# Designs tried in a protein design chat: VH-VL binders against b7kms5. Part 135

Target 1, 80 residues: b7kms5
Amino acid sequence: DTFETVRNTIRIESEVDESLRQLCHEERITKETWLEAAYLYLCEKPEELAQVIQLAQERLSQRKAIADYKRAKTMQERFL
Key: E = the ipSAE of ESMFold2; O = the ipSAE of OpenDDE; V2 = 0.75 times the mean of E and O plus 0.25 times the DockQ between their complexes.

## First folded at step 8 (VH-VL)

Design gx1 (framework fv_miptenalimab)
Fold by ESMFold2-Fast, scan of step 8:
Structure gx1 (fold): chain C 80 residues (1-80), chain A 124 residues (1-124), chain B 107 residues (1-107)
Amino acid sequence: as target 1 above (80 residues)
Amino acid sequence: QVTLVESGGGVVQPGRSLRLSCAFSGFSLSTRGVSVGWIRQAPGKGLEWVAHIDYDDDKRYSPSLKSRFTISRDNSKNTLYLQMNSLRAEDTAVYFCARTSFYDSSGLKYFDLWGQGTTVTVSS
Amino acid sequence: DIQMTQSPSFLSASVGDRVSITCQASQGIRSYLAWYQQKPGKAPKLLIYAASTLQSGVPDRFSGSGSGTDFTLTISSLQPEDFATYYCQQRYSYPWTFGQGTKLEIK
């Protein structure tokens, strides 16, 4: 087989998805190949990879904060 | 009234350690969604983020300080700590503790409550 | 790291003036920017978050605008209590970084 692949299900911010779809359409590539290319490129550039990881950490913190907000609101309304 | 009060600052020689404390009143550090941290300001200079810790013990550090500084909390005392090791002249600053909380459902957090600061001077 | 550059570093103005302070990010940060006010010997106070949202309790003469790399803090009619140092902060990526500050002094 030329490429062995795995299936991954991921959820991303709607605005990011829309922007990425536009880029992929204009450049005639797919989201899957863009992700592979981006990761491979960054693996060869440690300083840029570190910046991407820092952005990812902030976005993860934001998602956790949103989840915590929703959970606290629900608990307050339901159990307090 | 919600208050944050820093302590533990002082004059210390290069290479030594200091532990700063921040006592919280009016809210619990274990409150879901609350994050607390440290911001410093060198004399006549701007603000520099040092570290923060979430209610869930998730810790983040400024990359340049991570090897020398450790953030921790004691929920039973409602107190935040910053352990500073191998202190250098460039660590001389006022150290503020600050809280972040939810501003809206988007999860954006900014420093909405600050303590008065404690001064650390690293000098021979 | 994302560098935040404020302009001007020093601003002299009179009570009643309209003043604007700018903040430029070295890369796009969307709207993930806050403005803080600091008076001498005091802790900073949050004025604006998400580039343009006014913090509760802050007078409406303060406003923020911009997105991406260029941001502005405006005070529509300067009051005596507004003479202070102002800082912008990005929260788009770790480490969080602040501008160098703009000192607003009475003319």
Scores: ipSAE 0.169, ipTM 0.802, lowest interface PAE 4.9, mean pLDDT 88

Design gx10 (framework fv_miptenalimab)
Fold by ESMFold2-Fast, scan of step 8:
Structure gx10 (fold): chain C 80 residues (1-80), chain A 124 residues (1-124), chain B 107 residues (1-107)
Amino acid sequence: as target 1 above (80 residues)
Amino acid sequence: QVTLVESGGGVVQPGRSLRLSCAFSGFSLSTRGVSVGWIRQAPGKGLEWVAHIDYDDDKRYSPSLKSRFTISRDNSKNTLYLQMNSLRAEDTAVYFCARTSYYDSSGLKYFDLWGQGTTVTVSS
Amino acid sequence: DIQMTQSPSFLSASVGDRVSITCQASQGIRSYLAWYQQKPGKAPKLLIYAASTLQSGVPDRFSGSGSGTDFTLTISSLQPEDFATYYCQQLYSYPWTFGQGTKLEIK
């Protein structure tokens, strides 16, 4: 189409993906355009952008905690 | 058994500094997945999160406090610190040291273990 | 910041009563909510996490429900040791925030 584009592979929580897929279907948009629009909107709204970054930091912290749990569980299963 | 013991509180004049300590027993601050922090409670008021630090030294602060407060740890002493600068009357509170959950499949960092708190009173 | 509002702020009840405390978030927080109990002069104690999961060692008369913006902590039959202040906390986004507390006192 009229834009230079790049292809990215992103892993997101399945429940988030399902919700986003439903939204895109209902509003007749794509995941790609939703992501672009969300980022562009937030770039012009510094206070809202800060809130999104804080949510992202908490989400990243949760993923790290889950990864740590899985490592600990694997160690227990291997040595018990 | 796991324990958290706070110390360093007291009465201090506005504008001064104070350092709080929290001594941990029964677990190591360097243990993967361990995160510890500070929650405060002003007299007759509710709970307010102050700051936390992860086993890998990742630090996070309440946005209103990060310019004045610094969280740190000493793994060799298994002790957490909160350096509080430019103290104000509104910093008067009981300061609790707490551990967040770890080795938990949900990944949520709820506060599963608390110390008894140390009282900081900022008055002239 | 996400504001957490508890209702009521004060609740008087008798031993054996069923009581409910509510917590409302200023925006959706999924099920990322915890409940704490604090007795006078003591540190808070975790009761419930992920909105409805009971912490080990907590009596089963305590239960949590809700998702999104509206949450409830229920005690099915009050015992003398349950008279305390209860706090909700959202774990959805930094900074972590707590409700103002609900003081449960003897009627």
Scores: ipSAE 0.420, ipTM 0.865, lowest interface PAE 2.6, mean pLDDT 90

Design gx11 (framework fv_miptenalimab)
Fold by ESMFold2-Fast, scan of step 8:
Structure gx11 (fold): chain C 80 residues (1-80), chain A 124 residues (1-124), chain B 107 residues (1-107)
Amino acid sequence: as target 1 above (80 residues)
Amino acid sequence: QVTLVESGGGVVQPGRSLRLSCAFSGFSLSTRGVSVGWIRQAPGKGLEWVAHIDYDDDKRYSPSLKSRFTISRDNSKNTLYLQMNSLRAEDTAVYFCARTSFYDYSGLKYFDLWGQGTTVTVSS
Amino acid sequence: DIQMTQSPSFLSASVGDRVSITCQASQGIRSYLAWYQQKPGKAPKLLIYAASTLQSGVPDRFSGSGSGTDFTLTISSLQPEDFATYYCQQLYSYPWTFGQGTKLEIK
């Protein structure tokens, strides 16, 4: 009775990781099982899945904006 | 144009080692969401997955092969490798390299691009 | 390991026929199934992924259906160039496994 698994390396915000780690500790589950359960649950809830996708798109846009800002700041430090 | 070209196959004696290479052109092995790997096919038989490596350098192996085979890549040369140790007669096969793409959002994977293969014959 | 069983293992059909190849997984794999075509002496080519999504460039006479454990690849109006061996693959859990293959011979 074993589940076959795949190892994924993902980069998430440190504050999100800390919060999720605390939740997993308190509930005695793992990050892996929480991620699996969350995805499976949302796939059966189209309305909720759509909201999560929108949040993901917003967070991706924020990361891009931060990266753009850092690039611009580096240019400014050299020339201004 | 995107291509995969395998090399390094040949005839080798049992117990020896062999390293296969796969040269990629038209895309980068470091591209987010892409993984590349090896599938083999023994003469007259079906396909068998061997190993893959993700853009994050995460490596997965067929359980029967993980003690003898090592997958690696060199992003600067855009080349994938398969190091095969302690070769046995049952390792005789055509070895294909292939790229997997994931279906964005769902994580669904599939082999969308294959090389033409390189033949490995393990015989005394 | 998830076992993938194809049926039939061998199929002979005439040009213009509708043919179906089935693939059964030993446990549920959702829609994590791909179909490949391999012509003699050549590398496999992706036909369908996510059980039913046609790969770009593949003729629309090919279609896939199913989810969970039972899957079907259908070729409507078989053409001479469709002579090949067809494989299903599950990508749901490691190790990834393929069906044994179905050899399609056109009469």
Scores: ipSAE 0.000, ipTM 0.604, lowest interface PAE 14.7, mean pLDDT 85

Design gx12 (framework fv_miptenalimab)
Fold by ESMFold2-Fast, scan of step 8:
Structure gx12 (fold): chain C 80 residues (1-80), chain A 124 residues (1-124), chain B 107 residues (1-107)
Amino acid sequence: as target 1 above (80 residues)
Amino acid sequence: QVTLVESGGGVVQPGRSLRLSCAFSGFSLSTRGVSVGWIRQAPGKGLEWVAHIDYDDDKRYSPSLKSRFTISRDNSKNTLYLQMNSLRAEDTAVYFCARTSFYDLSGLKYFDLWGQGTTVTVSS
Amino acid sequence: DIQMTQSPSFLSASVGDRVSITCQASQGIRSYLAWYQQKPGKAPKLLIYAASTLQSGVPDRFSGSGSGTDFTLTISSLQPEDFATYYCQQLYSYPWTFGQGTKLEIK
């Protein structure tokens, strides 16, 4: 069997990316393999997976709120 | 002036259902960036988040309440609802509706405006 | 879920005193913490957000500090209207959770 992969592009918070890049450098792994390992590990840990999903839901809510805030601020500054 | 007024509380028997309402004035529930929700407080106890809904109809629930409680809104009446099913003695509390707002680029939704609460008592 | 623990649960003090209330998170929550004040029979009122930012209209005798797991609310000179119950809340992860509350009573 061949080792098959797919290419994905993701956008993450700069602070998180900086921290993750440092961790990967120190531990001599790549962001790709860290992501795969983290997901596989969490899939076998339902209670921990649930906690990660809850954090992800809050972070998604925060991103939406930031987008809404920027839009409101742009409208205010553009017309006032 | 912006106000939130809860209603619909009362005394109910275990296993019954009750729908709470929160009427908003001074702002629209359809306003981009607005999120509103319910927080409850049992007699002599602390605060417990129940659920919230944003202007885009994205809903989030306390995991322990998700199966029994439903949050909804009616923009034409500018009213928020909490449908509570299969009520238990442990649901006895004052139910507050509250608005969340953002103050900076963190995107955090702090409860900046609260109603006075409506009392729900579940007893036999 | 993230557990928020306040200390002390009860505090007795006199007008003019400086008091501090602490809040500990069971895990790191960055600065994603708010403080609320609740007077008997009334709804809570937002005092501080983002751990240390004072809400508009709140007297400057109130201040917040801390990050990560340990947070403090300080009232520099107690006024009669400050006798109330205080709650911290984490906004780091769902579900949002509150501390058990600290009741500030007249000595």
Scores: ipSAE 0.436, ipTM 0.866, lowest interface PAE 2.5, mean pLDDT 90

Design gx13 (framework fv_miptenalimab)
Fold by ESMFold2-Fast, scan of step 8:
Structure gx13 (fold): chain C 80 residues (1-80), chain A 124 residues (1-124), chain B 107 residues (1-107)
Amino acid sequence: as target 1 above (80 residues)
Amino acid sequence: QVTLVESGGGVVQPGRSLRLSCAFSGFSLSTRGVSVGWIRQAPGKGLEWVAHIDYDDDKRYSPSLKSRFTISRDNSKNTLYLQMNSLRAEDTAVYFCARTSFYDSAGLKYFDLWGQGTTVTVSS
Amino acid sequence: DIQMTQSPSFLSASVGDRVSITCQASQGIRSYLAWYQQKPGKAPKLLIYAASTLQSGVPDRFSGSGSGTDFTLTISSLQPEDFATYYCQQLYSYPWTFGQGTKLEIK
């Protein structure tokens, strides 16, 4: 048997991607298997899963804030 | 001048409810990128983040408080609220409202503007 | 939750002294750290964000350094108005957490 898989395209922060790539190289795993393993592990650990969700919520808020800052800077800069 | 002014504190009995208000002047809660929230400080203790709400009504809470506390805003009055239910002695604190976001291209949130706080005492 | 531990909790110093306060995170938080100053009976005031960036209007005798888990706030040539309680805060993950505070008092 083989795993039935789905193709996903995701965008992540470059610094995170570089760090994850290094980890995968050192541990001889792939990004896809790391993602699967991390999710499966966390599903069995409710306390740790909650912590990861909280980090994800903050990172989502951060991306929104970056977009908001860029918009404000271009549209609302006035004279001193 | 931009200010935040808290009100609604007082002495309440355990198990009761209390609603705090924070009136803003000099900016709008509907402004894109603006987030406003509550931080509390128990007597002689450090700071504890309670909750925040942004211009899009996205709400975030401290996990230990989200079942009892509700954050909301009224844009027509430029006012932020914190509804506190089932109050306990350990909720005794000065409650500050503070503004975050908008000022860093890296998206870092920091509390750049604070009110002077309102005191909540939960005692029997 | 990420625990923030400050050292020392109390610090006695004289005007003109150089003082340093440290803050340690229980896990890596990159540079997502801010420092606040709180005077008795007043609200906290932002001093430094992104671990090392000085907030506008804050005197240049204040500086911040560090990344990951270990951070330092330094005040060169302490002034009378600097006697206050200082707090670090991590903004890496919810819930946002603060250190217990460092009370800087006059000798």
Scores: ipSAE 0.219, ipTM 0.808, lowest interface PAE 4.5, mean pLDDT 88

Design gx14 (framework fv_miptenalimab; at its last look DockQ between E and O 0.05; V2 from the best seeds 0.00; counts 0 for: pae E 17.2 > 2, placed apart)
Fold by ESMFold2-Fast, scan of step 8:
Structure gx14 (fold): chain C 80 residues (1-80), chain A 124 residues (1-124), chain B 107 residues (1-107)
Amino acid sequence: as target 1 above (80 residues)
Amino acid sequence: QVTLVESGGGVVQPGRSLRLSCAFSGFSLSTRGVSVGWIRQAPGKGLEWVAHIDYDDDKRYSPSLKSRFTISRDNSKNTLYLQMNSLRAEDTAVYFCARTSFYDSLGLKYFDLWGQGTTVTVSS
Amino acid sequence: DIQMTQSPSFLSASVGDRVSITCQASQGIRSYLAWYQQKPGKAPKLLIYAASTLQSGVPDRFSGSGSGTDFTLTISSLQPEDFATYYCQQLYSYPWTFGQGTKLEIK
């Protein structure tokens, strides 16, 4: 009857956030309800869920690479 | 002066296993930000990504190969490995090892340095 | 998986020609695309990354353009050493996928 909720802080790419905000405004929903709905929908679609996980893995790899690049630049470490 | 040299290829029967090696010279596989992997090319066909591993042992695989292939590295030998199990005729290819680089702000990993490849032929 | 389709698969041209080959992704990949050159019996060589950025040491007659689903590799004045097979690769999502290749041959 009453949803128990948790508060999370999530850091996402600003371009994605801008696009998602526009979508939520146009459709009269919130980012939190969009996230819940997207996850619930994808859990019923194993092949689509697998594709989303693959994209998420690549994006996670990208963030790690950016952090590694920033460290190399800051500490004068040379890769080449 | 940075080189990648593949070895371990050959002719094997279907269902058998083979381990490929790639020896790196001029840089360390344990260097932060280094990612190395395998790309294969069947005779007369295009390129297919197989797997890669980074300095933290984070491994990624082509979904169709994940159940049969294992990527690993040995820092003391500065060598990358690909363990291939349950080999099929369709695995016949030249296997290249390659290094990725960090050339843009997006953190994308491009294959900027390649070995010359080692040939694997799976034949009955 | 994201499918990468190159056009044409074969291209005949003469030294000095301007040639373009295209690569189409089955879905939007932003600018997360690389181009490679492969000569017979040799390993591929990175030419362009992030769709339009020229790799160090690559001649400036090579250029890349496009974003989203449609990409083009252009060689402004073809040289004898440019006759090779060219591949595009998307880095938007795992698994990484390549186009089928475009073989550039002497006319």
Scores: ipSAE 0.562, ipTM 0.883, lowest interface PAE 1.7, mean pLDDT 90
Fold by OpenDDE, look of step 9:
Structure gx14 (fold): chain C 80 residues (1-80), chain A 124 residues (1-124), chain B 107 residues (1-107)
Amino acid sequence: as target 1 above (80 residues)
Amino acid sequence: QVTLVESGGGVVQPGRSLRLSCAFSGFSLSTRGVSVGWIRQAPGKGLEWVAHIDYDDDKRYSPSLKSRFTISRDNSKNTLYLQMNSLRAEDTAVYFCARTSFYDSLGLKYFDLWGQGTTVTVSS
Amino acid sequence: DIQMTQSPSFLSASVGDRVSITCQASQGIRSYLAWYQQKPGKAPKLLIYAASTLQSGVPDRFSGSGSGTDFTLTISSLQPEDFATYYCQQLYSYPWTFGQGTKLEIK
């Protein structure tokens, strides 16, 4: 089968990435195919998808907060 | 399919008001991490940021436009608005609606989706 | 306000050429820098975000580099569809500002 792929650059939290990498290695799959499979699975599971979305939103908020803190710290250092 | 569609553009006289709309599809404005804004482009000129409304309802404006322009959204209609008052000739431009997303690891914002724009012409 | 200065404003090149466009910020913006491509009559298209991350679906002949104040967009081998105007944008602090643009024309 031939299919088209889209190039993606994703950044994953280091501990999550390492855990995922280890799982993929053990199961002889790739993070890419894992993500594809996980998404397709969740598309058929609306309740589970909603839970994952909620979790993803929380994680995004956390990342934003960290980024804002780092920016604020940089600004403080600039003016001190 | 994710799309942004601007509307409300037209020809108006100086001093008049105009309200632009941007209808979103394929995503929700209430989604955390999703923000939207307006960028304009005068004929033959570059891009100029106009206003932005964050997913936390934080509104930011270009300093030169803050007194005349108001950004708002209606999540129930999945629509973004730009109320433009006291229009001037220099406000003549194509107005783009754009969505911002975060670069996950750093929380960096970027406009990853743009509408095709709506044209506003201010002339006497 | 943070000023973004692109260089050059105009660039002529041929298909297959390697070209670079620079963007300089008036102050440090870390990696809060995006590159856009715009063709006549069309909306801008995101190419690069976070200074060096390639947007999904964008050909890998595009690349971004830099941090702090100096940034570069590079096209390793120009294709016919690459002739357009390119803009950098800082999203480090409000007001967000764009470079004045670089028009890449066919030689």
Scores: ipSAE 0.006, ipTM 0.686, lowest interface PAE 10.1, mean pLDDT 89
Fold by ESMFold2, look of step 9:
Formats: C-alpha cells, structure tokens, sequence
Structure gx14 (fold): chain C 80 residues (1-80), chain A 124 residues (1-124), chain B 107 residues (1-107)
C-alpha cells in the first residue's frame, strides 16, 4: 500500500507541541498521523470543522499580531 | 475557559513586604504574544497600571513603583508574582491581575481578561 | 508620561438616552486607546480597543471614535445594565495610563 507524502515545515506553539508530542508518544502514533486523522474525522462533521476553522483563524491572527508587535516594540525602543 | 485568580493580599504595616500571586488556568504564561500584569485601584479611586511582563520576560513598571515593586513569573507553576517592598499607606488598593493579547495587525495590547482582585491594606 | 483626562467625571442619564463620554490625551496616541466598564465590586471589562473596535460579546450600542488626542465612547440607547464607571486607557507609551473615570448613574 503506497502513500505519496510531502515534506513541509510548520511552527507550533511550544506548549501545544509538547502536549501533542506527549499524547502521540502515549498512543504510539506520530504527529503527522494524528494531524491526518483529525482532518479526515472533521471532514465528515461540518459543524465541528467550522468551530476548528474559527479557532484556527483566531490563532493565525494572534501569530500575525505577535510578528507586528515585535516590529512595533523594536520601533518603540529605537525610533519612537 | 481562561481564568486568573489573585492571592496573597492582606493587612500589613508600613515598611513591610508582601508578595502577590496570580494563578492562570486555560493558557500558558509562555504563550507567544500574551502578556500579563497588575493594575491596582485604591478605595474610591480609579485604575492605575502597575507593571506587566511579556512572554519574552520583558518587564515594564509604573515609574513611581519601579524602585519597590518587582514583577516575575514561574512558567512551571503558571503563576505571576508581584513582590511589593517598603509598603506605604498609598499602596492600599485592590490589585488586579490582567492579561493582554493582540487584537490587530500592529500588535496593540489591551487588557481583555481580569481577575477578581486581592486587597492589600497598609496601615499602622 | 501621557495623562488621560475624562469628561465628565459624573454623568446622570435615563434608560434609552444616547450618552457620550470623552477622553483626552496630553499628547498624540494615534488610536492606541481602550475603553473599560467597571461595576461596583467587580473587575473592569474591556469594551472597545484600538479606539473604535468593539470587543467580542459587547453589545453594538457601544461605539468608540476618535484618534490622536480626542476620543469618545458612545452608548446609543442606554440600558439598565450600562450604569457603571467607564475608564479609558492609552497603550501608546509606557506607563499605560488610565483616565480618572466617568461614573454613569441613573437620573
């Protein structure tokens, strides 16, 4: 049974990554199989998928704000 | 659910010290882009920002309090602290713990979650 | 340090009224301003951030306007639960100072 996979890099908040890593170790699965399973499960549950997408959008906005915060903080310390 | 609970308040004589604690549930103090801090309110008075600490451990203080107050955190206990030394009658207040998070693309911080407060009374 | 001055200190109004509270910064703070509501014996609650953006879960009868030095919080149709003390706060420069508060009471 041949599966084509793609390699990519992602950044996960360290506390979430630690918790996920521990779960995967205890259940003897990998992070990538967990992510694949979670997505496939949610694809069949539109209301639950919508809630996850909302949470993901909130987290994405927070990450963008952090990047902008670092630029603004540096600017405040040096230029403003 | 995210909660902040202050403790460590009480009645203390002028010149003494107190250490306030704030316990967090539902998020980690090390979460990127989150900062936590202290705001106080003297009886019948308005709000005064005291100090806060960023997720990077960068600390900022109200200038009038910087010499006597120290903010710190312990990520393993998910707890924020305020060490208050050389207390004066004017430090009598309810001390709130509060969280900031970013709400726009410029990284502006706003206090979106507050604890219930702990009362510090400095009297002889 | 940036001083924040609220007007009025005390405001008396009736349910259904449109009310406005102003906040003036001693220097320009762009739109780095938040509004909070505080009821007696309770912690403040964030209403508006970035001068005009409504916090999630806050009724749309609340609105904020202004930039630079002059800011306004408006309640379009006052409700019984809106009687409280309101604070502005600038977050442009440390220390992050608050206005002195506006107590909104029932006529």
Amino acid sequence: as target 1 above (80 residues)
Amino acid sequence: QVTLVESGGGVVQPGRSLRLSCAFSGFSLSTRGVSVGWIRQAPGKGLEWVAHIDYDDDKRYSPSLKSRFTISRDNSKNTLYLQMNSLRAEDTAVYFCARTSFYDSLGLKYFDLWGQGTTVTVSS
Amino acid sequence: DIQMTQSPSFLSASVGDRVSITCQASQGIRSYLAWYQQKPGKAPKLLIYAASTLQSGVPDRFSGSGSGTDFTLTISSLQPEDFATYYCQQLYSYPWTFGQGTKLEIK
Scores: ipSAE 0.000, ipTM 0.602, lowest interface PAE 17.2, mean pLDDT 84
ESMFold2 (binder alone), look of step 9: mean pLDDT 90; pTM 0.931

Design gx15 (framework fv_miptenalimab)
Fold by ESMFold2-Fast, scan of step 8:
Structure gx15 (fold): chain C 80 residues (1-80), chain A 124 residues (1-124), chain B 107 residues (1-107)
Amino acid sequence: as target 1 above (80 residues)
Amino acid sequence: QVTLVESGGGVVQPGRSLRLSCAFSGFSLSTRGVSVGWIRQAPGKGLEWVAHIDYDDDKRYSPSLKSRFTISRDNSKNTLYLQMNSLRAEDTAVYFCARTSFYDSYGLKYFDLWGQGTTVTVSS
Amino acid sequence: DIQMTQSPSFLSASVGDRVSITCQASQGIRSYLAWYQQKPGKAPKLLIYAASTLQSGVPDRFSGSGSGTDFTLTISSLQPEDFATYYCQQLYSYPWTFGQGTKLEIK
């Protein structure tokens, strides 16, 4: 009745977190169990897993672009 | 009926700029999961992906064209644009606009609808 | 960039023949492959996506197979309207790339 677990710290976008919290509250599950279930489900669906990986790669690229923009803007504002 | 109609092609000299338009009817460019873009084909050659833009304004470009080409859309006019700057002879091609659409999905996209193309000729 | 290589570049066949066109990716792309048909002076038309899924409205004589790096488009019984140029495309990784095309001509 007990699983060996590890603690992970992850940072996700505020909008996504808020939506996920609402879903978890309504369905009476936890973010941890949702993450486990989603990953396990996708591992059995190779084509859907590939689509999710593509979306993840796109979101990572967007985060990098935003970080680069913010860095450039900070430099511009400091050295007006 | 869904239609895609390109316009704005023509003959231009090297170094000049040209803006292509693609008018969509029968569906909204703001629909979630809808992505639209440009594919070009040089005379007697194969297909080359140029750029695409997703419903949420996420833009992707062919790396060799990113510095000269800009993709944009106007949702109120349901029109896609391609701004082409610093045109070169090798940009001579038929430019097709195309749609990809997966219902409620940001996953893999395929070009399921194409326009007839507009011809761009870059010559001295 | 992922390179897509089609074989053959030219194929001559007769009406009623079964023909196959292959497409090879320079690295694994899973099933992220589409096939398009283009007739002279016309826009390309999507035939198959996700390597093996037939697009709505496309005749069932067309089929796709393969995964990873090796893919095949098969036409089970050639019709006159099938003489065209065929292209594969990978959508696994940006930039999206197409094969060089296979021109299918009447023998």
Scores: ipSAE 0.000, ipTM 0.596, lowest interface PAE 17.1, mean pLDDT 84

Design gx16 (framework fv_miptenalimab)
Fold by ESMFold2-Fast, scan of step 8:
Structure gx16 (fold): chain C 80 residues (1-80), chain A 124 residues (1-124), chain B 107 residues (1-107)
Amino acid sequence: as target 1 above (80 residues)
Amino acid sequence: QVTLVESGGGVVQPGRSLRLSCAFSGFSLSTRGVSVGWIRQAPGKGLEWVAHIDYDDDKRYSPSLKSRFTISRDNSKNTLYLQMNSLRAEDTAVYFCARTSFYDSSGFKYFDLWGQGTTVTVSS
Amino acid sequence: DIQMTQSPSFLSASVGDRVSITCQASQGIRSYLAWYQQKPGKAPKLLIYAASTLQSGVPDRFSGSGSGTDFTLTISSLQPEDFATYYCQQLYSYPWTFGQGTKLEIK
């Protein structure tokens, strides 16, 4: 009755997940509460928020480049 | 219980400097989660955020004022300062000292306590 | 910078009236919105924070609503002491910005 919540399913890199899981275990918190706290904190620190957004854009670009490479390689293997 | 009292205002010529003070009683400036700052109001105009300083000494400024104004505090005297340099006619205003809310699990900030203000008049 | 625009800038009303003041942000600010009341010659007083949470000691005739870009402050039954200037403020991103103010005058 304290909080209204929604369930989200997201995919993150395994190494990042392992690191976050270890942090949550050591600090006795959950991934859900860490995500909420991190976002709320960053919303009050716009300069830091901008840096995080920049990192997110860079990681998204890297994921796209990897996906594009794998797609091209698959096409080559299929037709050669 | 908790009070904020501004001082240091007055009449000053353009180009000169002035330092405002805000004395706090009933709470400590070193208290974790507390932020204090300055909001000004020109005659007949609305409110304008000037600067604030967090308990961890993180300072934030209005971009238009950052080069001329410096916020600082003295924990031993429990006093907040605003150093105002190269004053202009448009700096004429009542300067309020205010405390923001403590950071809690919700993450929201708001100005929960205000001083009565000190008047700064910049005229030739 | 996020610009905050209040409507109306001036409002005339009578004791007992229900009045609403609106505040619009130029960008989404979620619920990082506070409302203040300022009487002539006095410092502002916090009324509402987090868009809809009433500050302790503020009469329950005051209420806030909205999220994102559109916000409303409502006074359900106007009292003589409520004639003042009202300001909204976004605390979502620096620099923190205020609306231009709404002056509530007796009719």
Scores: ipSAE 0.000, ipTM 0.596, lowest interface PAE 22.6, mean pLDDT 84

